# Ledger of designs, part 1: miniprotein binders against Putative (5-formylfuran-3-yl)methyl phosphate synthase

Scores and structures below are computed, not measured.

Target 1, 236 residues: Putative (5-formylfuran-3-yl)methyl phosphate synthase, of Methylorubrum extorquens (Methylobacterium dichloromethanicum) (Methylobacterium extorquens) (q8gek8)
Amino acid sequence: MSDIVSISSARPRLLVSVRGPDEALTALRAGADLIDAKDPERGALGALPPETVRAIVAGVGGRAVTSAVAGDGTGREIAAAIATIAATGVDFIKIAVGGADDAALAEAAAQAPGRVIGVLFAEDDVAEDGPARLAAAGFVGAMIDTRGKSGTTLTSLMAAPQLAAFVAGCRTHGLMSGLAGSLGLGDIPVLARLDPDYLGFRGGLCRASDRRQALDGARVAQAVEAMRAGPRADAA
Unless a header shows other numbers, all headers, positions and changes below count from the first letter of the chain.
F, E and O are the ipSAE of ESMFold2-Fast, ESMFold2 and OpenDDE, as the mean of both directions, binder to target and target to binder. V2 is 0.75 times the mean of E and O plus 0.25 times the DockQ between their complexes.
Where letters were taken out, [cut] stands.
Atom coordinates printed by the task and the answers are left out, and those that the model quotes come from them; centres of patches stay.

## First folded at step 1 (miniprotein)

Design A1
Fold by ESMFold2-Fast, scan of step 2:
Structure A1 (fold): chain B 236 residues (1-236), chain A 84 residues (1-84)
Amino acid sequence: as target 1 above (236 residues)
Amino acid sequence: SDEELKKRLERLIELVKFLKEYAEWLKENGDPEEAELLKEYIEAAKRFLERLKEALEKGDPETVKKLTEEINKLMQEAQELLKN
């Protein structure tokens, strides 16, 4: 049994994006802390069919925290998508929040109170008040990801002070924080130091480092080990 | 391969820059003593990276291996110092 009352812990948690229940079990067996349902064929925040998300939730069976992408639509479309994904039984729901005003953010969060995580893209200017705005709207977490999957990594697009300020802002406002964006195993020691609640991976843990290829359980296990070997890993 | 070594060098340079910026942020927002200690390790790593780049350009694989090991050890020591 995982003793997770939230994503926050002495070390960052490993989030692995999976395209189906088979990959979910591969990630779970390798030690992933969060299993994220996401369609790699549909851009940065591609929603899987609800049936596939339900199958992932059922396969995980409460042995890990689950999340799913609701998509990147606007207004009524995103509200309906959040409600649809919420009905699958996932713990958390991820949506893109770029360009939304405070009223739209509040309406989105209200579709699944205490379960919605906002995704900001590194390619867009990430505002310093982003965490504060998301917290005020009722979001439970915030994360940064990359829209482009060309191998341009999060650290190439955002300066360390900006990422550190983002994580600190999330903590100040009671949000879970996540960092993602074409990450590889070598990024773990550096980004773990910023002390986010989780680091998110897809392509870097797949065969040939290709997000459209199968998840590689050995790479997931290596990521788990690297997370545990970080500066706070030997606290227990 | 030389191509893999060049990519690894480019990544190490990027990571050193990232950690330097983080140390500057820590000085203003966290522990300035830890930031100063981290900066010392980062400056040493930068000097080793400059030598590593030169060794790669000159085709000296023995020096490349030794400097890469020293950089990795130094970075790991810097990481341990940030344990709170």
Scores: ipSAE 0.013, ipTM 0.405, lowest interface PAE 7.7, mean pLDDT 79
ESMFold2 (binder alone), alone request of step 1: mean pLDDT 70; pTM 0.553

Design A2
Fold by ESMFold2-Fast, scan of step 2:
Structure A2 (fold): chain B 236 residues (1-236), chain A 81 residues (1-81)
Amino acid sequence: as target 1 above (236 residues)
Amino acid sequence: SPEEVQKLTEEINKLMDEAQELVKSGDPERLERLIELVKFLKEYAEWLKENGDPEEAELLKEYIEAAKRFLERLKEALEKQ
């Protein structure tokens, strides 16, 4: 997965979650590497309407890698959701995988081969074999996010060695790795050194650091600069 | 070395104390991010103490210096208010 793998030094990519095409263009103009379609009004992994996702893809116009949330769950409902989101033209599709068995994981990945990323929540027990299981099922990536958005952050829920082990597990099994969960600019130098393929942001880049408020282009630009500067950056 | 990791742990604890002192002022959002960064550094130092990787010790020094610069900029910004 060369298009979201770090290139030029140990530099992860910046993923920005947007609620519509206007925010997608704001993030793109500010230099975001990945534009992720996600509805902040519907929990941690809220799916946007397919028409909105299609508008985001059209607006980005191939100038950045795109992804979209298909939702959570297993079986027939998630399979249909993955197929629906795949039809919008996004590069990658994100689904919650929390505790699904191997057959359900394989069925989900098969709906869009080479395009499905599994999301694990930090509040749940992130199994050591998580990356191995997702890779065996045919997933292209794995990421950690937080379910709660009331000030519970990734770094408050998972210790550095646990995050490092997750990233290493993804690398060992040929998966892209992502880290997200109420992250702010100050998290960039520390988490970037763990060398994930991307860091994901929403609330930390919105006005008032409120994920339901509008995306702030100046904060996106600050995050882009912090990502480019790497582990020794001041990030502010 | 174990002695070096202990010294780094002491520097991290000092950073946490300084960050928490700034919480009493008027910039809660940025201070919360700094406090989270320092918590992460404490966990990293604890892991390093148990595992003994010398390359990780050098990396931890870099993060501590970055956190110190961030704290100093916050102090300067708050002083101008």
Scores: ipSAE 0.000, ipTM 0.178, lowest interface PAE 15.9, mean pLDDT 77
ESMFold2 (binder alone), alone request of step 1: mean pLDDT 68; pTM 0.524

Design A3
Fold by ESMFold2-Fast, scan of step 2:
Structure A3 (fold): chain B 236 residues (1-236), chain A 81 residues (1-81)
Amino acid sequence: as target 1 above (236 residues)
Amino acid sequence: SPEEAELLKEYIEAAKRFLERLKERGDPERLERLIELVKFLKEYAEWLKEALEKGDPETVKKLTEEINKLMQEAQELLKQS
């Protein structure tokens, strides 16, 4: 059973998206807090094959919290995808939630109680009541990501007050919060000040800052250090 | 530099103008948003001053971008009646 209490800390945790067990071990050895199974060849929420997700879970071996993408859809197809990914043994399952009504959200969350995280895209209108609706439906977390795989980052699409309101809404309703979207190392201090539960990375931690290239363990280690340094200069 | 000093002065003056307007009667939700924006402007202005003293051009660039977004959002909220 997943223990999610350690994700909700005073300082953001580092989530690293990996395409297989070798990258999962690279991220784990470099100090990543959360290992997320995602296929970079299939857009922002590309699901890996269940056997690959199982291999990632087995390789991590309980040494970090794990998550996996179930897909970018609603209705019966996403319900089946959630159940399939839940069977792999990951701690959390991520799905896109834009455009779904309350009944559809509740049905999705019910497929894996206590384990489903809703993903909102910065390119879409992120409603102020988004966290409240997800919490009412039975979700355990909410995050913002970008649909675009290159170019503009989360911080270019959304201003700090809007991101802070999202994080505060998650806290008010008992959800863990995440922020992601073409982030680089330089985004860490700015986003850490907003106090989300985690920051999610892929491309910014890969060779050539290309999400389809191999994960770079040295960049993961740099991100870990930046997270632990805090959002302000300590001048004592 | 003279450009950096002028930019910091502009941000401080903007924060003062927003604080003065927070005392006016208005929409409670809009006032809450303005208070949050002023909070971020204050924090980021302090950080920008520190980055300028350290000679950290990448942090200065990033903070300038974020402060400009905050100022634009505050101006839009202040236009709403």
Scores: ipSAE 0.012, ipTM 0.389, lowest interface PAE 8.7, mean pLDDT 79
ESMFold2 (binder alone), alone request of step 1: mean pLDDT 74; pTM 0.605

Design B1
Fold by ESMFold2-Fast, scan of step 2:
Structure B1 (fold): chain B 236 residues (1-236), chain A 82 residues (1-82)
Amino acid sequence: as target 1 above (236 residues)
Amino acid sequence: SDEELKKQLRELFRKAAELYEKALELAKQGDPEEAWKLYEEAFEILKKARELAEKIGDPDLAQRVLDEVEKIIEELRKLQEK
C-alpha cells in the first residue's frame, strides 16, 4: 500500500482528510486515493481519537492508503502520540516538524520506521534543506500544509518555483511529496504540473468550502476528475 | 436444508431490494452520499447471499441463484457509477 503511493508516477494522488468512518467511505466511493484521519476542530494537525482512527482503517478495509495525524509537538509528547497512532494500523503517520533538531527528528521517525511523514507549514520558513534533513532522519515523506489562518492558502504563501524546488528536493532524497493547504478545485491543474506524489484536501471538498462542515462526495468526485485531467498534455 | 436456505435468500434479496429502492429515491432527491451508503449496504447483503447460495445442494438451483445475485451486483455497481 505504501509502495503504491511512493512508486506512483502517472499523476498525483488525491488525499482527502476525513473526521470519521462515514466521511472515509464517502471519500473512498468518490475515488480518493488516500484517506487521511484528521480532526478539523483541533487546528491544522488535529489528531482524532485512536478508536476513531481504527474505525476509519477498518472501514477502508485496505481499499485505499490510509494516514493519520499524530499531532504537533516534540520530544516524549510526540513520540507517544506517534506510537499510539501507529497502533491503529494506518499506513502513514503525519507529524509537524517545525523547530525540531536532527536528533528529535530521528527519534520521532524511529517510533514508526517506514511510516512517518513530516509536515512543514508554509507560514514558517520552509528551509531548502528540509527534505534532505527529513530523509537523513528516517522519514518516508514530506509535505507542505498551512496552519489554516483565514485568507491564507498554499498558493498565496509560496510561489510555484518554491513549491517545485520542494518537490524536486523530495524526489532527490527518495521522499514521497505532498502539497496541501486550504486548496480548492481550481488549484489542481496548477499544482499537479509540479508533479507531487499527492495533493491534500479538506475544506475545498466540504459543504460551503468550510473544513468543519460535512465532506461533499460530489466535490470529491470533481476533484478526482480534475486530477485525471491535471498535468496531461492535451492538444486542445 | 435447501428449503431453509431459500427462505434466508428471499429475506436477503428483500432487504437488498429495499435498500436499493431507498438509494434510488435519495439520489433523485439530491442526497447522493446517503444513496451511496445504502448501495454499499445492499452490496454487502448480496455478497452474503452469494455465500449462502454456494451452500445449496441442488446444483441447478444453486447456479440460477448465483446468476441472479451476480446480475443484481452488476446492476448495483453500474448504478453507483452514475
Scores: ipSAE 0.000, ipTM 0.065, lowest interface PAE 25.4, mean pLDDT 77
ESMFold2 (binder alone), alone request of step 1: mean pLDDT 81; pTM 0.763

Design B2
Fold by ESMFold2-Fast, scan of step 2:
Structure B2 (fold): chain B 236 residues (1-236), chain A 80 residues (1-80)
Amino acid sequence: as target 1 above (236 residues)
Amino acid sequence: DTSPEEAWKLYEEAFEILKKARELAEKGDPEELRELFRKAAELYEKALELAKQIGDPDLAQRVLDEVEKIIEELRKLQEK
């Protein structure tokens, strides 16, 4: 329902990474704003089979924004992966960026104009001009994620002023901004205060906070409530 | 001539088979459960043929995936 989607929309938006259509429906029913197709068995940017991505898109049925990871390959490999994922019907496609020159970034973005989001890893050097370069190349968004998924969180790797500068850089250059990286429910108030367009979760919303365990609909609902409440003035 | 409604009818038939199989697994009727597995396999073949005729590849794939999930759930019930 268009009316329900418009009323429930909140900034920042909650992005939930799912491994299949059943988890996509769980996240959707719990109020997730973005449904992200991602294979938790294959690291931070594991691509699901295109058939699985199509099933997720069909199951969501336009009731939420969808995205999928295409991976972190180079040259012709990443171009082909972007084209393959674009054909599934997702709204946005996520690829790793880092070490790529401006021509390579432009070539990647050109495979799906207006749909490609660049992922920067917090463990790497997140260049101050990163958002500017991605925008110049034709990307629609930029986000920060972590490679490590066991206790090394985004907030342990990057200080709040660095994260704020990244979000501000995205806004200045007209990019959608996202923050992710082993986040838990407790990270929501502090990161929401930085006003990114979305916060991304997987492990923090699964059983035992294990990204390979099943998605927990109750934890997704808690995250939705935390997003809608906004930054809390009295955070302990 | 092939409509999306025909694809969804196969999913509905598969769902009813799964529902019946869950009831039978509790009551211990192996012969009736085997008959349901046979019908599920037949529905999968029909879904695969129908998917080739649908003009919407995404819808066709979605229906096929849902029928495959039902077959996997039936297999799990048999292994209990």
Scores: ipSAE 0.000, ipTM 0.075, lowest interface PAE 24.0, mean pLDDT 74
ESMFold2 (binder alone), alone request of step 1: mean pLDDT 73; pTM 0.624

Design C1
Fold by ESMFold2-Fast, scan of step 2:
Structure C1 (fold): chain B 236 residues (1-236), chain A 84 residues (1-84)
Amino acid sequence: as target 1 above (236 residues)
Amino acid sequence: SDEELKKEAKELAWFIEYLKELAKELEKRGDPEEAERLKRLIEFAKRLLEWLKEALEKGDPETVKKLTEEINKLMQEAQELLKN
């Protein structure tokens, strides 16, 4: 039992971003571990309407962990957004944290204790002490994502040592770690070796690898199988 | 170049932090031989970072090339440790 979450034997979970309950069901049936409510059309800066999030939660029905983006607003705005998304019943709430001071981080985490994940963007300078600061503020997790909607990949913006340091920092401070950002199926072996708690996908699992197209259940199933195979020693 | 040297220095600093976290985990596991091996890599990486800073001050492209080769070798050695 103590070996279930060992560093060398752990495998990342697959997080799939969905725009509604139909895609949530597609991802769930294909074997996704986490269902993430996110608007690929931007919506309110990537947040889906609360009613859509609630419908996703109801459709999943406890069969997978759920999360939703609350946005990247400031102060009072982000606090209200967190509270609104928390009320939908999702397990975790994601907010952008770049540029926030420690007091603002603590205020955000306090809106939904034990449920808030901080999103750092690869295009910004990701501070080495990011995980430590988020943990001190009361966050439950941290992840790296990309702002780019043109297919700029996480692995093109950050080198493997930087990503490895981020994942290790999260582990040291008791945070869940996630990596996302225009990832494709080919990124799974490389990033799985870094042992994050999850890898997040949207565009790479959609028709034509286009995040605005429909989620492709066959591609979700391929990603699930790749996650189950674990890190490949011969990759890259 | 100055920009390439700054990039190498930043990547090496991130890598040093990663090795420090890995050393803590090995100490928890009671694996003192691997922990000491990582501590030696950390000390070598710190020396490489100081040498890169000196090369930047002097504008020495030959030293930058040699240090880049040593950094790549160090990263490969650490990658082998991560496979286990």
Scores: ipSAE 0.000, ipTM 0.208, lowest interface PAE 16.8, mean pLDDT 77
ESMFold2 (binder alone), alone request of step 1: mean pLDDT 73; pTM 0.651

Design C2
Fold by ESMFold2-Fast, scan of step 2:
Structure C2 (fold): chain B 236 residues (1-236), chain A 84 residues (1-84)
Amino acid sequence: as target 1 above (236 residues)
Amino acid sequence: SDEELKKEAERLKRLIEFAKRLLEWLEKNGDPEEAKELAWFIEYLKELAKELKEALEKGDPETVKKLTEEINKLMQEAQELLKN
């Protein structure tokens, strides 16, 4: 919420997905703004074990905003997963939303009020009213990610006007907005100009651009600098 | 100074030309994601160069200084990327 409410030098924040406390420290030292706990071995929204998430939170020690994936489940399963991840002490909890009705969305958000972010997949039919529906359900944020990790990126699946409409919809309804999906450094300037609250990375910041390889601190530092350099504020 | 800005512009031009050659090679022989990252640096460097030229022509020394610092940092990062 601070990205929406605070009168600060507003710029998109860098979210880095990490698989453990060592990578969390690497991302922190390189200047990442948000540390996201996610298991790259378990699909696009793989939940890490709660103890691993707790270790990440402890290692970060309040030096960055934290989030964690609760999963891609439905009904009682996702509700329990949200409660489990909420107990680790992360600031935000990410869940996949797609095909869920308004009652299910509201139930999910209610498990951790003010902390749940909904993830929409670019490969799915992303409805224009998505942000409005998530806001009505009580979500604090919405983001777009990709499910496939075969080298097809967010910018290849969705045109800039569609992404701009999503970001604007989030802002209109008081949601944090995020964009992610097999992003590389080459995606930063165009996506940053859309003014989302954050851009999310994993594979593009790992060795060999492989999301299963180790996080590369030098690449994280490059992303941090690129985020700081763009977009350029309109100076009087 | 104008002399220093000309040197930076020439360095940036040489870096962009080298990066374009490497991009063509990566598109044919290398990792598509690395090619995309390099394409970003090329486009971003071009944009910074354009903004620097506009700020210089407009007579905005504060923006010129800020953009020159950003270009220098990004050039160092781009060179590190090209080494790998």
Scores: ipSAE 0.000, ipTM 0.085, lowest interface PAE 22.4, mean pLDDT 76
ESMFold2 (binder alone), alone request of step 1: mean pLDDT 72; pTM 0.613

Design C3
Fold by ESMFold2-Fast, scan of step 2:
Structure C3 (fold): chain B 236 residues (1-236), chain A 81 residues (1-81)
Amino acid sequence: as target 1 above (236 residues)
Amino acid sequence: SPEEVQKLTEEINKLMDEAQELVKSGDPEEAKELAWFIEYLKELAKELEKRGDPEEAERLKRLIEFAKRLLEWLKEALEKQ
């Protein structure tokens, strides 16, 4: 596994959410660092069929880090979903964690040790102790996303100091950190300054900026280059 | 190498010429996005000429191949309408 969480001043990595192996290859060839398997028709955390996830993993062929959404269920449902997605061979598994108690968090993480990333939604109150609780439960990473259907961006819902505190909390507790939520290319310079381990995109890289439309490889390539440029203070 | 950068720059210029023809006869929005991406590739070629980084050369080659595929997709879309 790559040690992403120890990189304090590096540019963030680009995570692209894809609905199938063709989009995965488009994103990979355009330079995406992480390929995330996600069904855009099923909300912010829609799981793809396991066979589709396996096809994505096979197509990527170890050339990028892979992740997949297991969903936002609870109890036996989420435990089974994590186990099912873990069997596909993805590096990481994403689940919703808002409102769960410590025992439920620990049970979820235990289904795939060292592979589970917790997703917090910006529309909910993101607790200051969120990263600490996820780390104590055995999570490998934490991220903030928006409810993908609204089109409201992460930066319109959370102020920079709040996002910076989240990223710093993740680093303090040894978690990989991610930021996502209806992001467009213009959000990259702002969010890169906060030094998360990755930025996640779907809608902003699709045709018509519609997350249900096809992934646009030209936009993926533009995002990759924007990430490489890093924060720019003197250009505007 | 300077010779390699020159060859890549020539490929990029050819792609731009073809993209601009699509702007005249195809979907203006998709063709404009391709043209903007190709302008970006020109800037990468200029930086590569200055720095001579072999990893950047391989990346630019991959981006050029992607631009060629996107151009082909746009040509196919135009043919069907």
Scores: ipSAE 0.000, ipTM 0.158, lowest interface PAE 15.0, mean pLDDT 79
ESMFold2 (binder alone), alone request of step 1: mean pLDDT 79; pTM 0.753

Design D3
Fold by ESMFold2-Fast, scan of step 2:
Structure D3 (fold): chain B 236 residues (1-236), chain A 80 residues (1-80)
Amino acid sequence: as target 1 above (236 residues)
Amino acid sequence: SPEEAQRVLDEVEKIIEELRKLAESGDPEEAEKLLEKAYEIFWKAEELAKQGDPEEAWELLRKAFELLREARELAEKIQE
């Protein structure tokens, strides 16, 4: 009878960003834990059309947690975008939170209580109080992603102690935590040790490691196995 | 093609009719299998949409989504 979906922190989960229902089903068959609706042609947080998000939710059919990007607008525009994406039936809604004051953050979270995740960009100097501020505003999760997708990986922009502090801050304030940003399979062992609730992938799981190419089910399956094997799976 | 698109939609409608008949007797396991078959047919609709005109693709996906939603609602009711 649970009305609210939560990500368990027993082990990090694999989030796969998909551009449509066919990629969603490819990711599900390969063992992805979370299906994220995102348009790779519209920057780091590109919103898909609501019809496409609805089709993804229908195709998933409750077999995985779903999320969708509402975008990076301000004020009334982001509020309307959150409401539009909330109506699709996704479990969680992702918005960019850089530069917003506490009142704006609270207004955004209030558009879909219990469902909004804040995205911080590694390039923007992630503040130590970020998780505390998002929790106070009513967000249910926080994640770090990258704007650049041409080899600027999360691990190249932020040191392990900084990422660990972010994950710990989320845990302290009752937030779900995610890490993403041009990640490849080799990043899984180091990031899994930090125990975030999920790791997010797109480009590293596509053909030619190109986020605009088709999702590769074999690469998704490899990522699933790497997540399950944990920090000890790597060839030293 | 439009003929192939219509065939895919017709297959999902047949599954909806089978789910409606199951709603009278109730078999959660059989309802789950029929819903899985509906998803499989939806995957064929999406593959077909990738090969066609973008405007026709959106119309096919919209119709397929509406049918899949009805199938899911019926299966959830049987699974009660």
Scores: ipSAE 0.000, ipTM 0.122, lowest interface PAE 19.0, mean pLDDT 77
ESMFold2 (binder alone), alone request of step 1: mean pLDDT 68; pTM 0.556

Design E1
Fold by ESMFold2-Fast, scan of step 2:
Structure E1 (fold): chain B 236 residues (1-236), chain A 97 residues (1-97)
Amino acid sequence: as target 1 above (236 residues)
Amino acid sequence: SPERLERLIELVKFLAEYAEWLKENGDPEEAELLAEYIEAAIRFLERLGDPDLAQRVLDAVEKIIEALRKNGDPETVKKLTEAINKLMQAAQELLKN
């Protein structure tokens, strides 16, 4: 499961966030490597209904790695959400981890061993020891995303050296690394150079670059091609 | 419940997108998943009694049949045709009532 993403070559894998099984098939047909179940109407980590997540998993049928958000919460609330999403059959479960102490992180990871990815928000000042703390707690991966979806992009909030340090920290501690946050196709060459395990997209691959509009298969295909070109596309 | 209506709408969207994809030949695994969704839709339609939703499903099925006649793999065509015929029968019974 984690080994599949961690074995990626020098170029990152493409993660596409979808709101239902129809978009999951669109992303699959266009060449997406990871299919992520997320409700764009419920903020940055909006959980889809479990039945919708099951339909996405069934539609993908093992042809891609799947993930789903369990949401943003604390204590027993997030533990119950993780268990609910784990029951859908997704490979990985994403939760927000900002502000949690080490005991809370360990309790969350223990709800689905080897399957939980921690999401840090760029707006919340990502700590240098973030990857180390998540690894110590038993997380399988860490990623950075943005909470705001009205024009703030990851690359506008964090400088390249900070993102590189995050990716390196994940690698040092044996975590999968992901970068996301209102990314567009033009961000691919710069971020691919940092060598994360995946880059995550939603709005940049939708019609009119609007995360609430339908996923555009042609844009997904363009992202796949840009991932294959990697740092070379920026140099050219 | 409203969730049942949302589920049917998602199935109709899924069928419509799959018809477009079949222009480049179908994937046998996707055909199996589509057949399962069609069977679920048949069971739902038999219980719901909504003529407008049944018409949307019939429209999607017609587009899939047209796509399969031109570009479908023989195994995929066989499985989908059987499932589609069952769906059409259920939808037609619903429209009669």
Scores: ipSAE 0.000, ipTM 0.088, lowest interface PAE 24.5, mean pLDDT 75
ESMFold2 (binder alone), alone request of step 1: mean pLDDT 60; pTM 0.457

Design E2
Fold by ESMFold2-Fast, scan of step 2:
Structure E2 (fold): chain B 236 residues (1-236), chain A 97 residues (1-97)
Amino acid sequence: as target 1 above (236 residues)
Amino acid sequence: SPETVKKLTEAINKLMQAAQELLKNGDPERLERLIELVKFLAEYAEWLKENGDPEEAELLAEYIEAAIRFLERLGDPDLAQRVLDAVEKIIEALRKN
C-alpha cells in the first residue's frame, strides 16, 4: 500500500474502530476494509498512544487501509497531534474540524498532505458548504460522527436529505465521504443507500453493543456481509 | 409520484405483517433500531419524490423488504406495537404529498 490511498469503490467500505493490535487482527480476519485506531475511553475522537498506533499498523501489515484519530484539539495542539500520528505510518488521519476558519483548516491539512480526513459532529452545525471548504483547504475526505455514545445515533440526529446532501457534496468536490455515529447492524442497509465511501462502527460491533467492551468478530463478519449485499441492483 | 406512494404503502403493509411474526422474539435493543430505520426510510422516500427518481422509488420498496428479512435474524420483542406507531406516522407523511 502506498502512503496515499483512495477508498472510493462501487460499494461503501466497512471501517472498524479498534483499541489495539489484537482487535485489529479480529477486524481484519472478519473482513473489515478499514482499520481505525481510536481510544473508546477518551470521548468521540480519542487518540491512542502513538506506540499503540504503530503496533496496529505493524499488525495489519498492509492487508487493509489504516487510519487513526489525532483528536479534538485546537490550533497548534491539533497540528502537532497530526504530525505525531502521521509518523506512525497510518494511511489516513482523522481530526475534528467544527468551528475552524479556512486558515486553520489549511494549516491542519498541510501537516499531512493527502492524508487528513475532517470529522463534523451531527450535534453541531453541519453546513452544506462544509465539503467545499474542506476540499479547498486540502483535506482528502470528510465524515460525520456523533459526540454522544449512549444510544444517540446518526440517523436520530440528522435527516436523510441532510446526509444525502453531505455525501453528494463530498463527491462533487472530490472528497472521500464517511458516515458514523453509534451505528448498529440495522443501519447498514439504510446508510449504504446514500452511497458514502465508508460507514464507521465501534459500539455496534462490540459485546453487549458497548464500545468499551471487546470487539465481536462474529458481528464484524455480519457487518461485512451486510455491506456486500448492497442495496443497488446496478451493483450486480 | 403516485407510483412511489403505492409501492411504499405496499412495503409498509408488508412491514406491519412481518411485525406479527417477530412478536415475542428477539431483543428490546433492536426495537429502537427498527423504529429509526423506518423513520429514516420515510424521510428518504420524501426526498426522492422531490428529486423525481422513479428507479430509486422501486429500489426503496425492495429495500424495505430486504430490511424486514434482515431484522428477522435479529428479532425484537413487542415489535408490533412500536412498528405500527412508526408506520402510522409514515402513512400520515405520505398522505401530505
Scores: ipSAE 0.000, ipTM 0.194, lowest interface PAE 18.3, mean pLDDT 74
ESMFold2 (binder alone), alone request of step 1: mean pLDDT 57; pTM 0.403

